# Designs tried in a protein design chat: VH-VL binders against q9c0h5r722to879. Part 5

Target 1, 158 residues: q9c0h5r722to879
Amino acid sequence: WSSESIKKPMIVTSDRHVKKEACELFKLIQMYMGDRRAKADPLHVALEVATKGWSVQGLRDELYIQLCRQTTENFRLESLARGWELMAICLAFFPPTPKFHSYLEGYIYRHMDPVNDTKGVAISTYAKYCYHKLQKAALTGAKKGLKKPNVEEIRHAK

## First folded at step 1 (VH-VL)

Design p10 (framework fv_pamlectabart)
Fold by ESMFold2-Fast, scan of step 1:
Structure p10 (fold): chain C 158 residues (1-158), chain A 120 residues (1-120), chain B 107 residues (1-107)
Amino acid sequence: as target 1 above (158 residues)
Amino acid sequence: EVQLVESGGGLVQPGGSLRLSCAASGFTFSDYWISWVRQAPGKGLVWVGEINPEGSYTNYAPSLKDKFTISRDNAKNTLYLQMNSLRAEDTAVYYCARPYDSRGYLFDYWGQGTLVTVSS
Amino acid sequence: EIVMTQSPATLSVSPGERATLSCKASQSVDSNVAWYQQKPGQAPRALIYDASTRATGIPARFSGSGSGTEFTLTISSLQSEDFAVYYCQQYDNYPLTFGAGTKLELK
């Protein structure tokens, strides 16, 4: 977890556009989680995050690793809950690459035990929900195209 | 080709309000974040704020957020800056500036600027 | 906010000479620095981005370098058209901030 900006993406890439998008994405994630002053209401911040991951395929794994970082050792309860919400929202629109799937699956699985629950945040419940979303996204992503995010679907994905 | 043209500047009394416009042409206006940048006579550049492609998100310099509102009309390819409670320190040439890419921060195209003078 | 400090405020040079302009950030901005040229009565013109990448159409005599907190703009073999004010800008964090400028003037 970090309240600071990142200077470079967490997953190494030679694409300068992806590098810039990754740094901007991190700021949007912090805004949704309440760790950075928001540029818009949370719903529309989530829409921008989901739209970036949907439109920039090279950014998808980076997006998920950033969410994993921001939900690790995060002691701000509202931020932690928002991070898991945002993961669930993104998983409604696109899966990670097959190469990254096992890592993300393992990360989510580790949090499904109720011992991970903190004061006021049922992490295990969020993790179980995300686990099922991940499996669904991987399956449908392989067989069907991904749909462009929209405000209505983001409301339902929460 | 790519053009940004500001208008609406002029003399305004302290405490007054003014709305600036920036007309864009030669590119897909609705694909770009656009910023307002001001420059007081003989002074340096000061970033005022920005607006996203859809017009749903705005960022402002913290000192200006309570006075200025940025909006856009993509159907008219026009950007706006509403300025309220103007003071002498707001006297400046106001530029609209387009970033290098749709979300970048290098401003590769600027308008000619429009002068706002706040004086009695 | 990140403060960008440019030095010198004014640099007096002759055509054909080399000019080196400094820009210091109050905290690390990685390579997220741009340079602009502004002539009297004109809007700024983009020169450099990502600390060292020349913008389209910018002559090879302009070069940028630096990372972290120390940045320089170098103009080799000055042309008469290069006498202007130069600004550095960081885009590492909000608000976006510019230096106060370095005026390059004829000796």
Scores: ipSAE 0.000, ipTM 0.510, lowest interface PAE 13.9, mean pLDDT 84

Design p11 (framework fv_pamlectabart)
Fold by ESMFold2-Fast, scan of step 1:
Structure p11 (fold): chain C 158 residues (1-158), chain A 123 residues (1-123), chain B 107 residues (1-107)
Amino acid sequence: as target 1 above (158 residues)
Amino acid sequence: EVQLVESGGGLVQPGGSLRLSCAASGFTFSDYWISWVRQAPGKGLVWVGEINPEGSYTNYAPSLKDKFTISRDNAKNTLYLQMNSLRAEDTAVYYCARLTYEYGSGSWYFDYWGQGTLVTVSS
Amino acid sequence: EIVMTQSPATLSVSPGERATLSCKASQSVDSNVAWYQQKPGQAPRALIYDASTRATGIPARFSGSGSGTEFTLTISSLQSEDFAVYYCQQYDNYPLTFGAGTKLELK
C-alpha cells in the first residue's frame, strides 16, 4: 500500500504512452480509495479508471497489479474496502491478460479465507465476489469481446 | 449573496450527541462539495470532512470518521453533521465551508464560510 | 498526513511595513495551497489559492508564492485591517490540513 505518487509503472514496459498512463492511473485509484483528493465523485473516478483499462489494453495488467498493491497491508479500512470495490468494478469490464490471470486468480483466492477479515472490512466477501467476476470476465472477453464502461453499469457492478 | 448559516450548537454533556445544520442560500447548493471545519477556542482550523454534490460520498479526517457523519438534503439546501460520543476535546466552533469547483482543473479551496456555531462539551 | 508548519507563530509589525509569512509542507503538495485570513470572532476569509492566485476581491498588497514544500504569503504595505491570524492549507491529499497559524499583531 502507498499514499505517494509513482514515478514509473509496476510492470516494466518500453511504451512511453503506457508509462504515463500508468502513473495517472495510480492517482485515480488513490482518489477512488480516498487516499488522494478527488476532482470528481467516486462513481465518475471509477468510470475514468475503467475507461482507461478498457481503452488501453497495455494497462490492464498494470491496473490489476496496482490494485493488488493498494489492497496489500492497507490498514486504512475504508480505503481497503474501496480498493476491493474498484477491483470488482474493473473486472466487470475487462480481464487481465491470460498470462496474468493465474497470478490475479491466486491473489484473490488467498483472500477468500475469512481469516483475512479485519474489524470493519469483510475482505473474504469482497474476494469471493471478485473471484466470480474474474471468471465471468475471462469467459465473456474470450467469446463476445469487451463492452465500453458506462456509469450505469459501474453503479450496478458495485 | 452566497450565504451559509450554521445552527444547532450548544452545551452538551460528555458522551452526548448533537446534530448541526448548515442552511445554504444564494447559489445552487446541489452543485457544490461542502466541508465541515472546526476550531477549538484559541486554536487553529481542523478539517472534519466533506460531502459530494449528490450526497452519495463522504470523506473524513481519519480521527473523526467513526464519530461524525455528514449528510445533506439538497431539496432543503441543508447540510448536516451528526456528532456522537462527544468529549471535552470536541469543544469548538463548527463551520461549514463551500469548495470552489473549476471544471477541468483541480483548484479546490474554501471560497465561502458560514459564521460558525459553538459546541461546548462540559459537565 | 501532511503536516503544514507555519512560522513565525507571532509577527509584530507596524502599519506601512512588509510582512512575510512562511508555510512548509512535510511533503510536496505541488501548488495546492490556500491562505486564509481570520479576524477575532469572524469566519476565515480566502486570500490566495493555487499558491499564488488571489481570490476574488483581495487587494493587490497580498501575494503568495512557492511550490512543492515551501510557501510564502507577503503583505507589502500593511494596513490596520490586516492585523489578524493567517492560516495556510494544503488540498493536495487527504486529510486536508491547515498550519497552526501566524498571528500578525500591532507592534
Scores: ipSAE 0.000, ipTM 0.533, lowest interface PAE 13.2, mean pLDDT 85

Design p2 (framework fv_pamlectabart)
Fold by ESMFold2-Fast, scan of step 1:
Parts: sequence; structure tokens; C-alpha cells
Structure p2 (fold): chain C 158 residues (1-158), chain A 119 residues (1-119), chain B 107 residues (1-107)
Amino acid sequence: as target 1 above (158 residues)
Amino acid sequence: EVQLVESGGGLVQPGGSLRLSCAASGFTFSSYWISWVRQAPGKGLVWVGEINSDGSSTNYAPSLKDKFTISRDNAKNTLYLQMNSLRAEDTAVYYCARELGYDSYFDYWGQGTLVTVSS
Amino acid sequence: EIVMTQSPATLSVSPGERATLSCKASQSVSSNVAWYQQKPGQAPRALIYGASTRATGIPARFSGSGSGTEFTLTISSLQSEDFAVYYCQQYNNWPLTFGAGTKLELK
């Protein structure tokens, strides 16, 4: 978990557009989680995150690893819950690549045990939901994802 | 031209209440976040709080959250600051300031209105 | 809250000289720092945002630099109208915080 900005993507890439988008994406994730001041309401921040991942295929694995980082050793209860919520939202619109699938699946699976639940946050419940969404997204995901994000779908993906 | 004009300041007794207004013109008021910033005589700038474009969300400096309420009327192009339980330490010039884009810095400020809390 | 520390508190310089003002954040604020100029009896005026971008209408003699925790405002060829108090501000984290100001005065 981190409250600061990143200077480079967590996954090494030679694509300059992906590098710039990854750094902006991290700021949006922090805004949704309440770790950074946001000028847009949470639904519209989530829409921006989901739209970036949907439209920029090379960003999808980076998005998921950033969410894994922000939900690891995160002791801010509201931030932790929002991070898992954002993962569920993104999984409604696009899967990670096949290469990253096993890592993300394993990360989510490890959190399905209630022993991971913390004060005020039922992590195991979020993880079970995300696991189901990941399996469905992986089976039906197109090159550009399942469907284009919109505010109404995000409201229902929580 | 962009203009912000504060009003409603004056002398108030300790424990009293006061409501400040900020009248906006020259821009689409309903599209911008706006902050209140205060400055005690001879002192520096202190952020009071902010309100989002549609008025559904506010953020405050932690020490002021229980005393001050920010609201807005987009139909009237007016921002408000309700101040309750005023103390001598709340004596300051109160500015409204427009926030710009992702950068969230204050690009335009009003002239300020002086609030004096004294017996 | 993030504490912004400005130095020096007062800087005495002559017209035509270069002034360098420092601003330090207690933790990283990326490049989300703005600088404001305030003259007696007036509202603050935006000079710089994003650490290094000049606000609209600001003369080229004003420049900003820095990232993370250390930031600098430089005024390259001081004019008589530049004698004022200068404030830095971070807008990276809530609550928004300002430095205590640096007063630029005539030598």
C-alpha cells in the first residue's frame, strides 16, 4: 500500500503511452480509495478507471497489480474496502491477460479465507465476489473487454 | 471576466454565528469546485474547506469541521459559509477561491470579507 | 496533515537581482504545489501551479521547480512590483495546506 504517486509502472513496459497512463491511473485509484484528494465524485472516478482499462488493453494487468498493491497491508479501513470494490467494478468490464490471470486468481483466492477479515472490513466477502467476476470475465472477455463502462453499470457492479 | 465577491463579514460577539456569501460571475459557476480560505490579521493563509460543483460533497480542515458548513446555490451563482460558535481566533479575512482542474490550485480569488469576533 | 515550511521568512533584495524562495513539504506531494503572491490589502494572486507551470498572465521572470518534498520559486530580474509576500501550497492531500510565507522586501 502507498499514499504517494508512482514515477513508473509496476509492470515494465516500453510503450510510452502505457507508462503515462499507468501513472495517471494510480492517482485515480488513490482518489477512489480516499487516499488522494478527488475533484470528481466516486462514481465518475470509477468510470475513469474502468474506461482507461477497457480502452487501453496494455494497461489492464498494470491496473490489477496496482489494486493488489493498494489492498496489501492497507490498514485504512475505508481505503481497503474501496480498493476491493474497485477491483470488482473493473472485473465487470475486462479481464487481465491470460499471462496475468493465474497471479490475480491466486491473490484473490488467498483472501477468500475469513482469517483475512479485519476490523470493519469483510475482505473474504469482497474476494469471493471478485473471484466469481474474474472467472466469468476470463471466459467471455473480448480483445477490448466485456462491455464499455458506463455510470449505471458501475453503480450495479459494487 | 471572472469575478468572486464576498460579503456578510462584520463584528460578531464570541459564541455568535455569521453567514458569508460569495457571488460568482463571468464563468459557469456550476462547473467548478470552490474553496474558502481565511487569513488572520498579519498571519498566513489557512484553508477552511471546499465544495464540489453540484454541492453534494464537502471537505473541511479537521479543526473547523464542527463549526463551519459550506453550501452553494447554483441557480443564484452563490457560495455560502455558515459559521457557528465563533471565537476570537476565528477573526480573519475570509476569501472564496475557485479551484481549477486536476491541479486543484486557486486560479481566481475574491477580495475577501473581514470577520471580527470581539466583545 | 502535510506541513509546508518556507524559508527564509524574509528576503531583502534590490531591483534587478535574482530571488530564490524555498518550500519544503513534510512528505511527498509529487508536483502538486502552487505559488501565490500577495500584496498588502489585496487578495492572493496565482503565479505557479504543478510546481513549474506559470498561471495565465504571469511574466516569464517567475519560474518554479521541484518535485517530491523540495520546491523553489525563482524571480530572475526583480521589478519594483514584485515586493510582496509569497506563499506555497500543496494540493496533493487533504487538508490543503500553505506555507507561512516569505516576505520579499527592498534592501
Scores: ipSAE 0.005, ipTM 0.517, lowest interface PAE 12.9, mean pLDDT 85

Design p3 (framework fv_pamlectabart)
Fold by ESMFold2-Fast, scan of step 1:
Structure p3 (fold): chain C 158 residues (1-158), chain A 119 residues (1-119), chain B 107 residues (1-107)
Amino acid sequence: as target 1 above (158 residues)
Amino acid sequence: EVQLVESGGGLVQPGGSLRLSCAASGFTFSSYWISWVRQAPGKGLVWVGEINSDGSSTNYAPSLKDKFTISRDNAKNTLYLQMNSLRAEDTAVYYCARGYEWLDAFDIWGQGTLVTVSS
Amino acid sequence: EIVMTQSPATLSVSPGERATLSCKASQSVSSNVAWYQQKPGQAPRALIYGASTRATGIPARFSGSGSGTEFTLTISSLQSEDFAVYYCQQYNNWPLTFGAGTKLELK
């Protein structure tokens, strides 16, 4: 977990556009989670996060690793819950790449045990939900392709 | 060369509206966050707001929210600042400034356009 | 909002001397601080970003340091063209905020 801005993507990439979008994405994630003070409608911030991951395929793994970082050792209860909500929202629209799938699956699986629950946040419940969505997203993306994010779908995924 | 050129400034009466433009050249405009920064005569720099690469997201200084609106037209390589309900305190040189790479530090600034709010 | 406080407001020095300008943030901004130079009638010019990285084309006599809440811009062996107003800026949090500036003037 970090309250600071990032200067470069967490995943190494040679694509300049992806590098820039990754840093922009991190600010939006912090904004949604309440860790960054800025004027932003949470639903529309979530829409921008989901739209960027959908539109920029090279950004998808970076988006999920940023969410994993922001939900690791995060002791701010509201922020922690929002991070898991945002992961669930993104998984409604696109999976990570097949290569990253095992890492994300393992991360989520490790949090499914109730021993991971903190005071006020049932992490295991969020993790089980995200695990189910990850499997569905991977299956759907492989077969039909991915639908463009929209406000109504985000509201229902939340 | 990489350049930003502001235009649209001028004299406006209190309560009036004005739209500023910032024309970009020499770089891929659609790849950058761009900010508006103002400076009252003899005073320091004050951040007005910013817009992301594709124009889908904006952030504003809290005191200027709902008074100013930032937009962009990537097909025309142009940034806009819509200014409404102007008061004497809005008199300033208005600069557009490009975010450096993925940072909100500004590496390229326009020359500025003067907005004077006076009767 | 994060308040950036620059000191001194005015610094009087002679060419060839060293100038040290201070910038303090009301809360931690990590290393996300930039410095700008502005001459009368001109737009600001980027000097430093990331607290210590010189912008392209900026002479080595300009150096930045600091992290957290305390930042410094140092100009060694002052040249006549260095007399200007210098602003620090944080970009760690929205809204982005600038210091009130330090005017570097000829003694």
Scores: ipSAE 0.000, ipTM 0.497, lowest interface PAE 15.0, mean pLDDT 83

Design p4 (framework fv_pamlectabart)
Fold by ESMFold2-Fast, scan of step 1:
Structure p4 (fold): chain C 158 residues (1-158), chain A 122 residues (1-122), chain B 107 residues (1-107)
Amino acid sequence: as target 1 above (158 residues)
Amino acid sequence: EVQLVESGGGLVQPGGSLRLSCAASGFTFSSYWISWVRQAPGKGLVWVGEINSDGSSTNYAPSLKDKFTISRDNAKNTLYLQMNSLRAEDTAVYYCARSTYYDFESGYFDYWGQGTLVTVSS
Amino acid sequence: EIVMTQSPATLSVSPGERATLSCKASQSVSSNVAWYQQKPGQAPRALIYGASTRATGIPARFSGSGSGTEFTLTISSLQSEDFAVYYCQQYNNWPLTFGAGTKLELK
């Protein structure tokens, strides 16, 4: 977890556009989680995050690794809960690449144990929901293609 | 001594336009985000919008975005609020207020002007 | 937008007493809350920022507390100059929003 901005992506890339988008994405994630002042309500911040991941395929793994970082050793309870909500929202619209799927699946699975629950945040409940969404997104992406994010579906994905 | 002095208020007809000014002194004006805040007679405070240090970025209350434009002239230490399509509900004292944006703790308003009254009436 | 709800709307107290004013946010605003004092015909004056930090020149009898969604302004040993309207404000999200105010009046 980090309250500061990033100067480079967590996943190494030589693409200048992807580097710039990854840094912007991190700021949006912090805004949704309440760790950075937001320019819009949370629903529209989440829409921008989901839209970036949907439209820029090269950002999908970066987005998920950033969410994993922001939900690791995060002692700000509301921020932690929002991070898991945002992961669930993104998984409603696109999976990570097959290469990253096993890492993300393992990360989520480890958090499904109720021992991870803290006062005020039921992490295991969020993780179970995210696990289900991850499997569904991977299946849907393989067979039907991915639907563009919209505000109404984000409300229902939370 | 930090000072903010608003001017330009007055009576305006419904549908009309008005431009308010805020003259700053006693601090490095070009280093601060400045906001406009209004207060209708007998009512509470309502944030109108803000402008960053160099004037390149503005944020507005969603209900006021298409009606109001904030700008600044750092060479003159002056902030402006352009108000268009005014209605009776825009009647209020308009304050300019100094803040600092890039730190979470400095987004509050540490200094306020005395306010200028805008009355929208026929 | 985040709605800030202040209670009570009016608080009647006597000099020397303690006043406790409440402010509730419709969603978490972290500690990014400020309190302002406004007297009739005057501009607001900053009292507290970051939920609990006193602004420069503000007497020690003013204190703030809270985080997340619930915030409190406490004025101990009230003085005659403290009778005014008090506003809380969140600066965590755009648009910036204020509570409707609590009027502190002489009993």
Scores: ipSAE 0.000, ipTM 0.483, lowest interface PAE 15.6, mean pLDDT 85

Design p5 (framework fv_pamlectabart)
Fold by ESMFold2-Fast, scan of step 1:
Structure p5 (fold): chain C 158 residues (1-158), chain A 121 residues (1-121), chain B 107 residues (1-107)
Amino acid sequence: as target 1 above (158 residues)
Amino acid sequence: EVQLVESGGGLVQPGGSLRLSCAASGFTFSSYWISWVRQAPGKGLVWVGEINSDGSSTNYAPSLKDKFTISRDNAKNTLYLQMNSLRAEDTAVYYCARVEYSGYDLPFDYWGQGTLVTVSS
Amino acid sequence: EIVMTQSPATLSVSPGERATLSCKASQSVSSNVAWYQQKPGQAPRALIYGASTRATGIPARFSGSGSGTEFTLTISSLQSEDFAVYYCQQYNNWPLTFGAGTKLELK
């Protein structure tokens, strides 16, 4: 977990556009989680995050890795809960690449154990929900994504 | 017990500068965003600006961004407001207020008692 | 900036009666609205956040409702200590903005 901005993506890339979008994406994730002041409401911040991942296929694995980082060793209860919510929202619209699927599946699965629950946040419940969404997304949306994000779907996804 | 105590107010001439302090105690200061809010005598509340947990980012009311600067020293549990080019309309009680983003999602859960700044010749 | 409009400017009521205070935003602020009480010479006191959730230690007679652009603070069975100025605030968008306040006075 980090409250700082990033200067480079977590996944090495030679694509300058992907690099710029990855850094901007991290700021949006922090805004949704409450670790950075947002200029828009959370629903619209989530829409922007989901839209970037849907429209820029090269960002999908980066987005999921950033969410894994922000939900690791995060002791700020509301931020932690929002991070898991955002993961669930993104999984409603697109899966990670097949190459990243095993890593993300393992990360989520490890958090399904109730020993990961903390006072105020039922992490295992969020993880279980994300696990089911990941399996559905991987089955139907591997190449093109499931569907274009919109406000109504985001409202229902969380 | 959460406490915020403002200091540094007083009389200043138009065009002058003044630095306010807000001393925090009873909580992990470095974990919270904090705002400055002012209130002119007999008037309502006006948000001045805010600073994030580590001091790397600030946001200001558009009319004040070029004359006010917010900073913090987490080692000293102290928040600052640097005020430059002061005018009569800057006369107000200045409050520091803690931003709650955790369980309560309240923008300001705790306020200091305020410090009066009077800009007059 | 989002403009918060409070009405009425002044409300005259007797103890034991119900007071209803209005707050309207110039654009949607979701449920990100807080209400504060301020007595003369004192700092504001948080009453309600997230439009409808009472802050810690706030009596049940205070209740908030609304979402989007229209918000209401209701004080049931007014007590003598409730006569004060009440401010609504949106914290959905930068810059954060407050209403001009509603003064609750003894009739």
Scores: ipSAE 0.005, ipTM 0.481, lowest interface PAE 14.7, mean pLDDT 83

Design p6 (framework fv_pamlectabart)
Fold by ESMFold2-Fast, scan of step 1:
Structure p6 (fold): chain C 158 residues (1-158), chain A 119 residues (1-119), chain B 107 residues (1-107)
Amino acid sequence: as target 1 above (158 residues)
Amino acid sequence: EVQLVESGGGLVQPGGSLRLSCAASGFTFSDYWISWVRQAPGKGLVWVGEINPEGSYTNYAPSLKDKFTISRDNAKNTLYLQMNSLRAEDTAVYYCARHSYWGLDFDYWGQGTLVTVSS
Amino acid sequence: EIVMTQSPATLSVSPGERATLSCKASQSVDSNVAWYQQKPGQAPRALIYDASTRATGIPARFSGSGSGTEFTLTISSLQSEDFAVYYCQQYDNYPLTFGAGTKLELK
C-alpha cells in the first residue's frame, strides 16, 4: 500500500506509452480508493480505470498488480474495501494475461479465508466474488475483452 | 456513532492567534478527508479548507491560505486549525466536517466552536 | 470561484404545505450539489448529495433535483421541525462554495 505517486510501473515494460499510462492509472486507483482527491465522481473514475485496462491490453497486468499492492497491508478500512471493489469492477470487463492469471488467482484465493477479515471489512467476501469474476472473465473474454465498460455496467459490477 | 467535537475557541484580540482542535470518534478517522467550515454570526457557511486522510495534502479557500493552516494527528484522532493574524472578520463559529467517502459533500458535522476577534 | 445563489432569502409557509427552494450556480456544476439543514444554535445536517440522493436517515418528504446550473430542494409536506435555514453547496470545483441560505419560517 502507498499514498504517494509512482515514478515507474510495477511491472517492467519497454513501452514508453505503457509506462506513462501506468503512472496515471495508479493516480486513478488512489482517487477511487479515496487516497487522492478526484475531479470526477467515483463511478466515472472507475469507468476511466476500466476503460484504460479494456482499451490498452498492455496495462491489464499492471492494473491488477497495482490493485494487489493497494490491498496489501492497507489499514484504512474504506480504502481497503474500495480497492477490492475496484478489482471486482475491472474483472467484469477484462482478465489479466494468461501469464499473470496464476499470480492473481493465488493472491485472491489466499484472501478467501475468513481469517483475513478485518473489523469492518469482509475481505473474504470480496475475494470470493473476485475469484468467480476472474474465472468467468478468463473463460469468455481472453483475447478481445468482454465488453466496453460503461457507467451502468460498473454500477452492476459492484 | 460518528462524532466530531471542536474545541479551542474563545475571545482573541486583533492580530492574535488560536489553534482549534476537532476530536473524532465512532469511525476510522484516518480514512476520511476532513474540512473546516466557518459561519459568522447571522451569516452563511464559508469553506476554509480540507486535509487528506494521511495529512500529506491540504487545500484552502484562496482568501484564507496565507493565515490558516490545517493539520491532523491520526494517532490521536484529532484535526487542527491554526489561525494567525486574526481580524474582526474572522469572528465565526468554526465547524469541522467530514467529507463523504463518495464526493466532496459533508456527511457529518461537529457542533462548532466560537471564535470572537475583538478588542 | 463558483457563486451559488439561493432564492428566496426567506420563505414563509405553514405546516402541511409544500416548500420549493432554488439554488443556481454561476457555471455548470454537473450534479455535484449538496443540501444542508441548519436549526438555530445547531450544526448543519446533511440532507441531499449528488443533487438528488437523500442522506442516510433523511425523510422521504425531502427531495432534490436539478443538474448543470439550476437545482431545487423540495419538502413535500412541511412538519414543524422543518423550519430551519437551508444551504446548497457545490463541490464541482475549488474553492467549495455555499449559497447564502434560504430561511424557512412559520407563516
Scores: ipSAE 0.000, ipTM 0.492, lowest interface PAE 15.7, mean pLDDT 83

Design p7 (framework fv_pamlectabart)
Fold by ESMFold2-Fast, scan of step 1:
Structure p7 (fold): chain C 158 residues (1-158), chain A 119 residues (1-119), chain B 107 residues (1-107)
Amino acid sequence: as target 1 above (158 residues)
Amino acid sequence: EVQLVESGGGLVQPGGSLRLSCAASGFTFSDYWISWVRQAPGKGLVWVGEINPEGSYTNYAPSLKDKFTISRDNAKNTLYLQMNSLRAEDTAVYYCARGRYLSYAMDYWGQGTLVTVSS
Amino acid sequence: EIVMTQSPATLSVSPGERATLSCKASQSVDSNVAWYQQKPGQAPRALIYDASTRATGIPARFSGSGSGTEFTLTISSLQSEDFAVYYCQQYDNYPLTFGAGTKLELK
């Protein structure tokens, strides 16, 4: 977990556009999680995060690893809950690449045990929901293609 | 003119609960983030938390999250602060304050309502 | 959390003088700083937003400056009604935090 900005992507890339988008994405994730002041309401911050991941395929794995980092050793309970919520929202619109799928699946699975629950945050419940959405997104993306994010779908995703 | 008026403060026993209200007028209440800020006697300002325009999201100071709940009723132009498990250190004047459009600095404040927690 | 440090804690000045109040953030807050004035028994009143923008109805003798970690509130040609406590506040990161205040008092 980190309250500071990043200077470069967590996944190494030579694509200048992806590098810049990754750094901006991290700020949006912090804004949604309440670790950085947002100029827009949470629904529209989430919409921007989901839209970036949907439109820039090279950002999808980066987005998920940033969420894994922000939900690891995060002792701010409101931030932790929002991080898992944002993961569920993103998984409603796109999966990670097949290469990253096993890593993300393992990360989520490790949090499904109720022993991970802490005061006021049912991490195991979020993780079970994210696990289900991950499998569904991977299947749907393979068959029907991915649907563009919109505000109403984000409300229903979490 | 923009007005915020707090009410509901008073004397409560340790361990007790209290609900504060903030009545808004003179602006479109449902367009603004609103904060609760408290000030203990002779002390400085301490941010309690805030709520978004729709009432769907709240942010709290970490030390107060499990104790206080912020909600709003946009049809009644009213903001609420539910305070549970009150202790002597919660004695303070409680203000509601409007987040300025686009920058979210607190541009208008209510007069405050005093909460005293004492046996 | 971001700590806002105000100095001095108390500033003794006479009417007509210039007062300069300092506010330092423990990490960069860009220009997301506001200044508030509070008189005894009254609610805080917004003076400055975005480090340097005066709130509606605030006299020109009040000015704010700074960015990043160092911020200043200046009151030129002090009037008797300006003796109050002044607070700076950051709204860059959660939790929102205030300085401990600077009390402006008559010499």
Scores: ipSAE 0.000, ipTM 0.516, lowest interface PAE 13.3, mean pLDDT 85

Design p8 (framework fv_pamlectabart)
Fold by ESMFold2-Fast, scan of step 1:
Structure p8 (fold): chain C 158 residues (1-158), chain A 121 residues (1-121), chain B 107 residues (1-107)
Amino acid sequence: as target 1 above (158 residues)
Amino acid sequence: EVQLVESGGGLVQPGGSLRLSCAASGFTFSDYWISWVRQAPGKGLVWVGEINPEGSYTNYAPSLKDKFTISRDNAKNTLYLQMNSLRAEDTAVYYCARDLWTGYYSPFDYWGQGTLVTVSS
Amino acid sequence: EIVMTQSPATLSVSPGERATLSCKASQSVDSNVAWYQQKPGQAPRALIYDASTRATGIPARFSGSGSGTEFTLTISSLQSEDFAVYYCQQYDNYPLTFGAGTKLELK
C-alpha cells in the first residue's frame, strides 16, 4: 500500500503512452480509495478508471497489479474496502490478460479465507465476489468482446 | 474583470450560526470549483472546503466537515458557507477562492477581499 | 495531513537584493505547489503554480523551483512593493494545506 505517486509502471513496458497512463491510473485508484484528492464523486472516478482499462488494453494487467498493491498491508479500513470494491467494478468490464490471470486468481483466492477479515471490513466476502467476477470476465472477454463502461453498470457492479 | 465579493460576516456569540455569501462577477460562475479559505487574525491560511461547478459535490477539511456546509446558487452567481456551532477559534477572515483549472489538481487564481467573522461574547 | 513548513519565518532585506524563501512538504506533493503573496489588509494574490509556472501578470523577478518535498520561491532585485507575507500551498492531497508564511520585511 502507498499514498505516494509512482514514477514508472509496475509492469515493464516500452510504450510511452502506457507508461504515462499507468502513472495517472495509480492516482485515480488512490482517489477512488480516498487516499488522494478527488474533485469528483467516487462513482465518476470509478467510471474514469474502468474507461481507461477498457480503452487502453495494454493497461489492464497494470491496473490489476496496482489494485493488488493498494489492498496489501493497507491499514486504512475505508481505503481497503474501496480497493476491493474497485477491483470488482473493473472485473465487470474487462479481465486481465490470460498471462496475468493465474497471478490475479491466486491473489484473490488467498483473501477468501475469513481469517483475512478485519473488524471493519469483510475482505473474504469481497474476494469471493471478485473471484466469481474474474471467472465470468475471462469467459466473456475470450468469446464476445467487452462492452464500454457506463455509470449504471458501475452502480450494479458495486 | 473577475471579482469575488464576500459578505455576511460580523459578531456572533459562541454556539451561534452565520451564513456567508460570495458574489461572483466577470466570469461564468457555473464553470468553476470554488473554495472557502479562512485566516485567523495574525495567522496563516486554512482551507475550509470546496464545491463543484454544478453544486452537487463538496469536499471539506476533516476538522470542519460536521460544522460547515458549502452550497451555491448558479442562477444568482453566489456561493454560500453555512456555519453552525461557532466557537472562538472560528474567528477569522473568510475568503472565497476560485480554482484555476477544472482538473483534480488545481491552485487558486482569484480571491475575494474576505469577510470578518468574530465569535465572542 | 500534509504539513508545509516555510523558512525563515521572517526575512529582512533591502530593495535591489535577492530573496530566497523555502517551503518543505512532509511527503511528496510532486509539483502541486503554489505560492501566494499577501499584503496587510488584502486578499492573497497568486504568484506561482505547478512549482515553477508564473501566474498571469506576475513579473519575471519572481521564480519558483522544486519538486517532491523541497520548494523555493526566489525574488530577484526586490522592489518596494514586494514586502509582504508569502505562503506556499500544496494541492496534491486533501485537506489542502498552506505553510505558516514567510514575512519579507524592509531591513
Scores: ipSAE 0.137, ipTM 0.714, lowest interface PAE 4.7, mean pLDDT 88

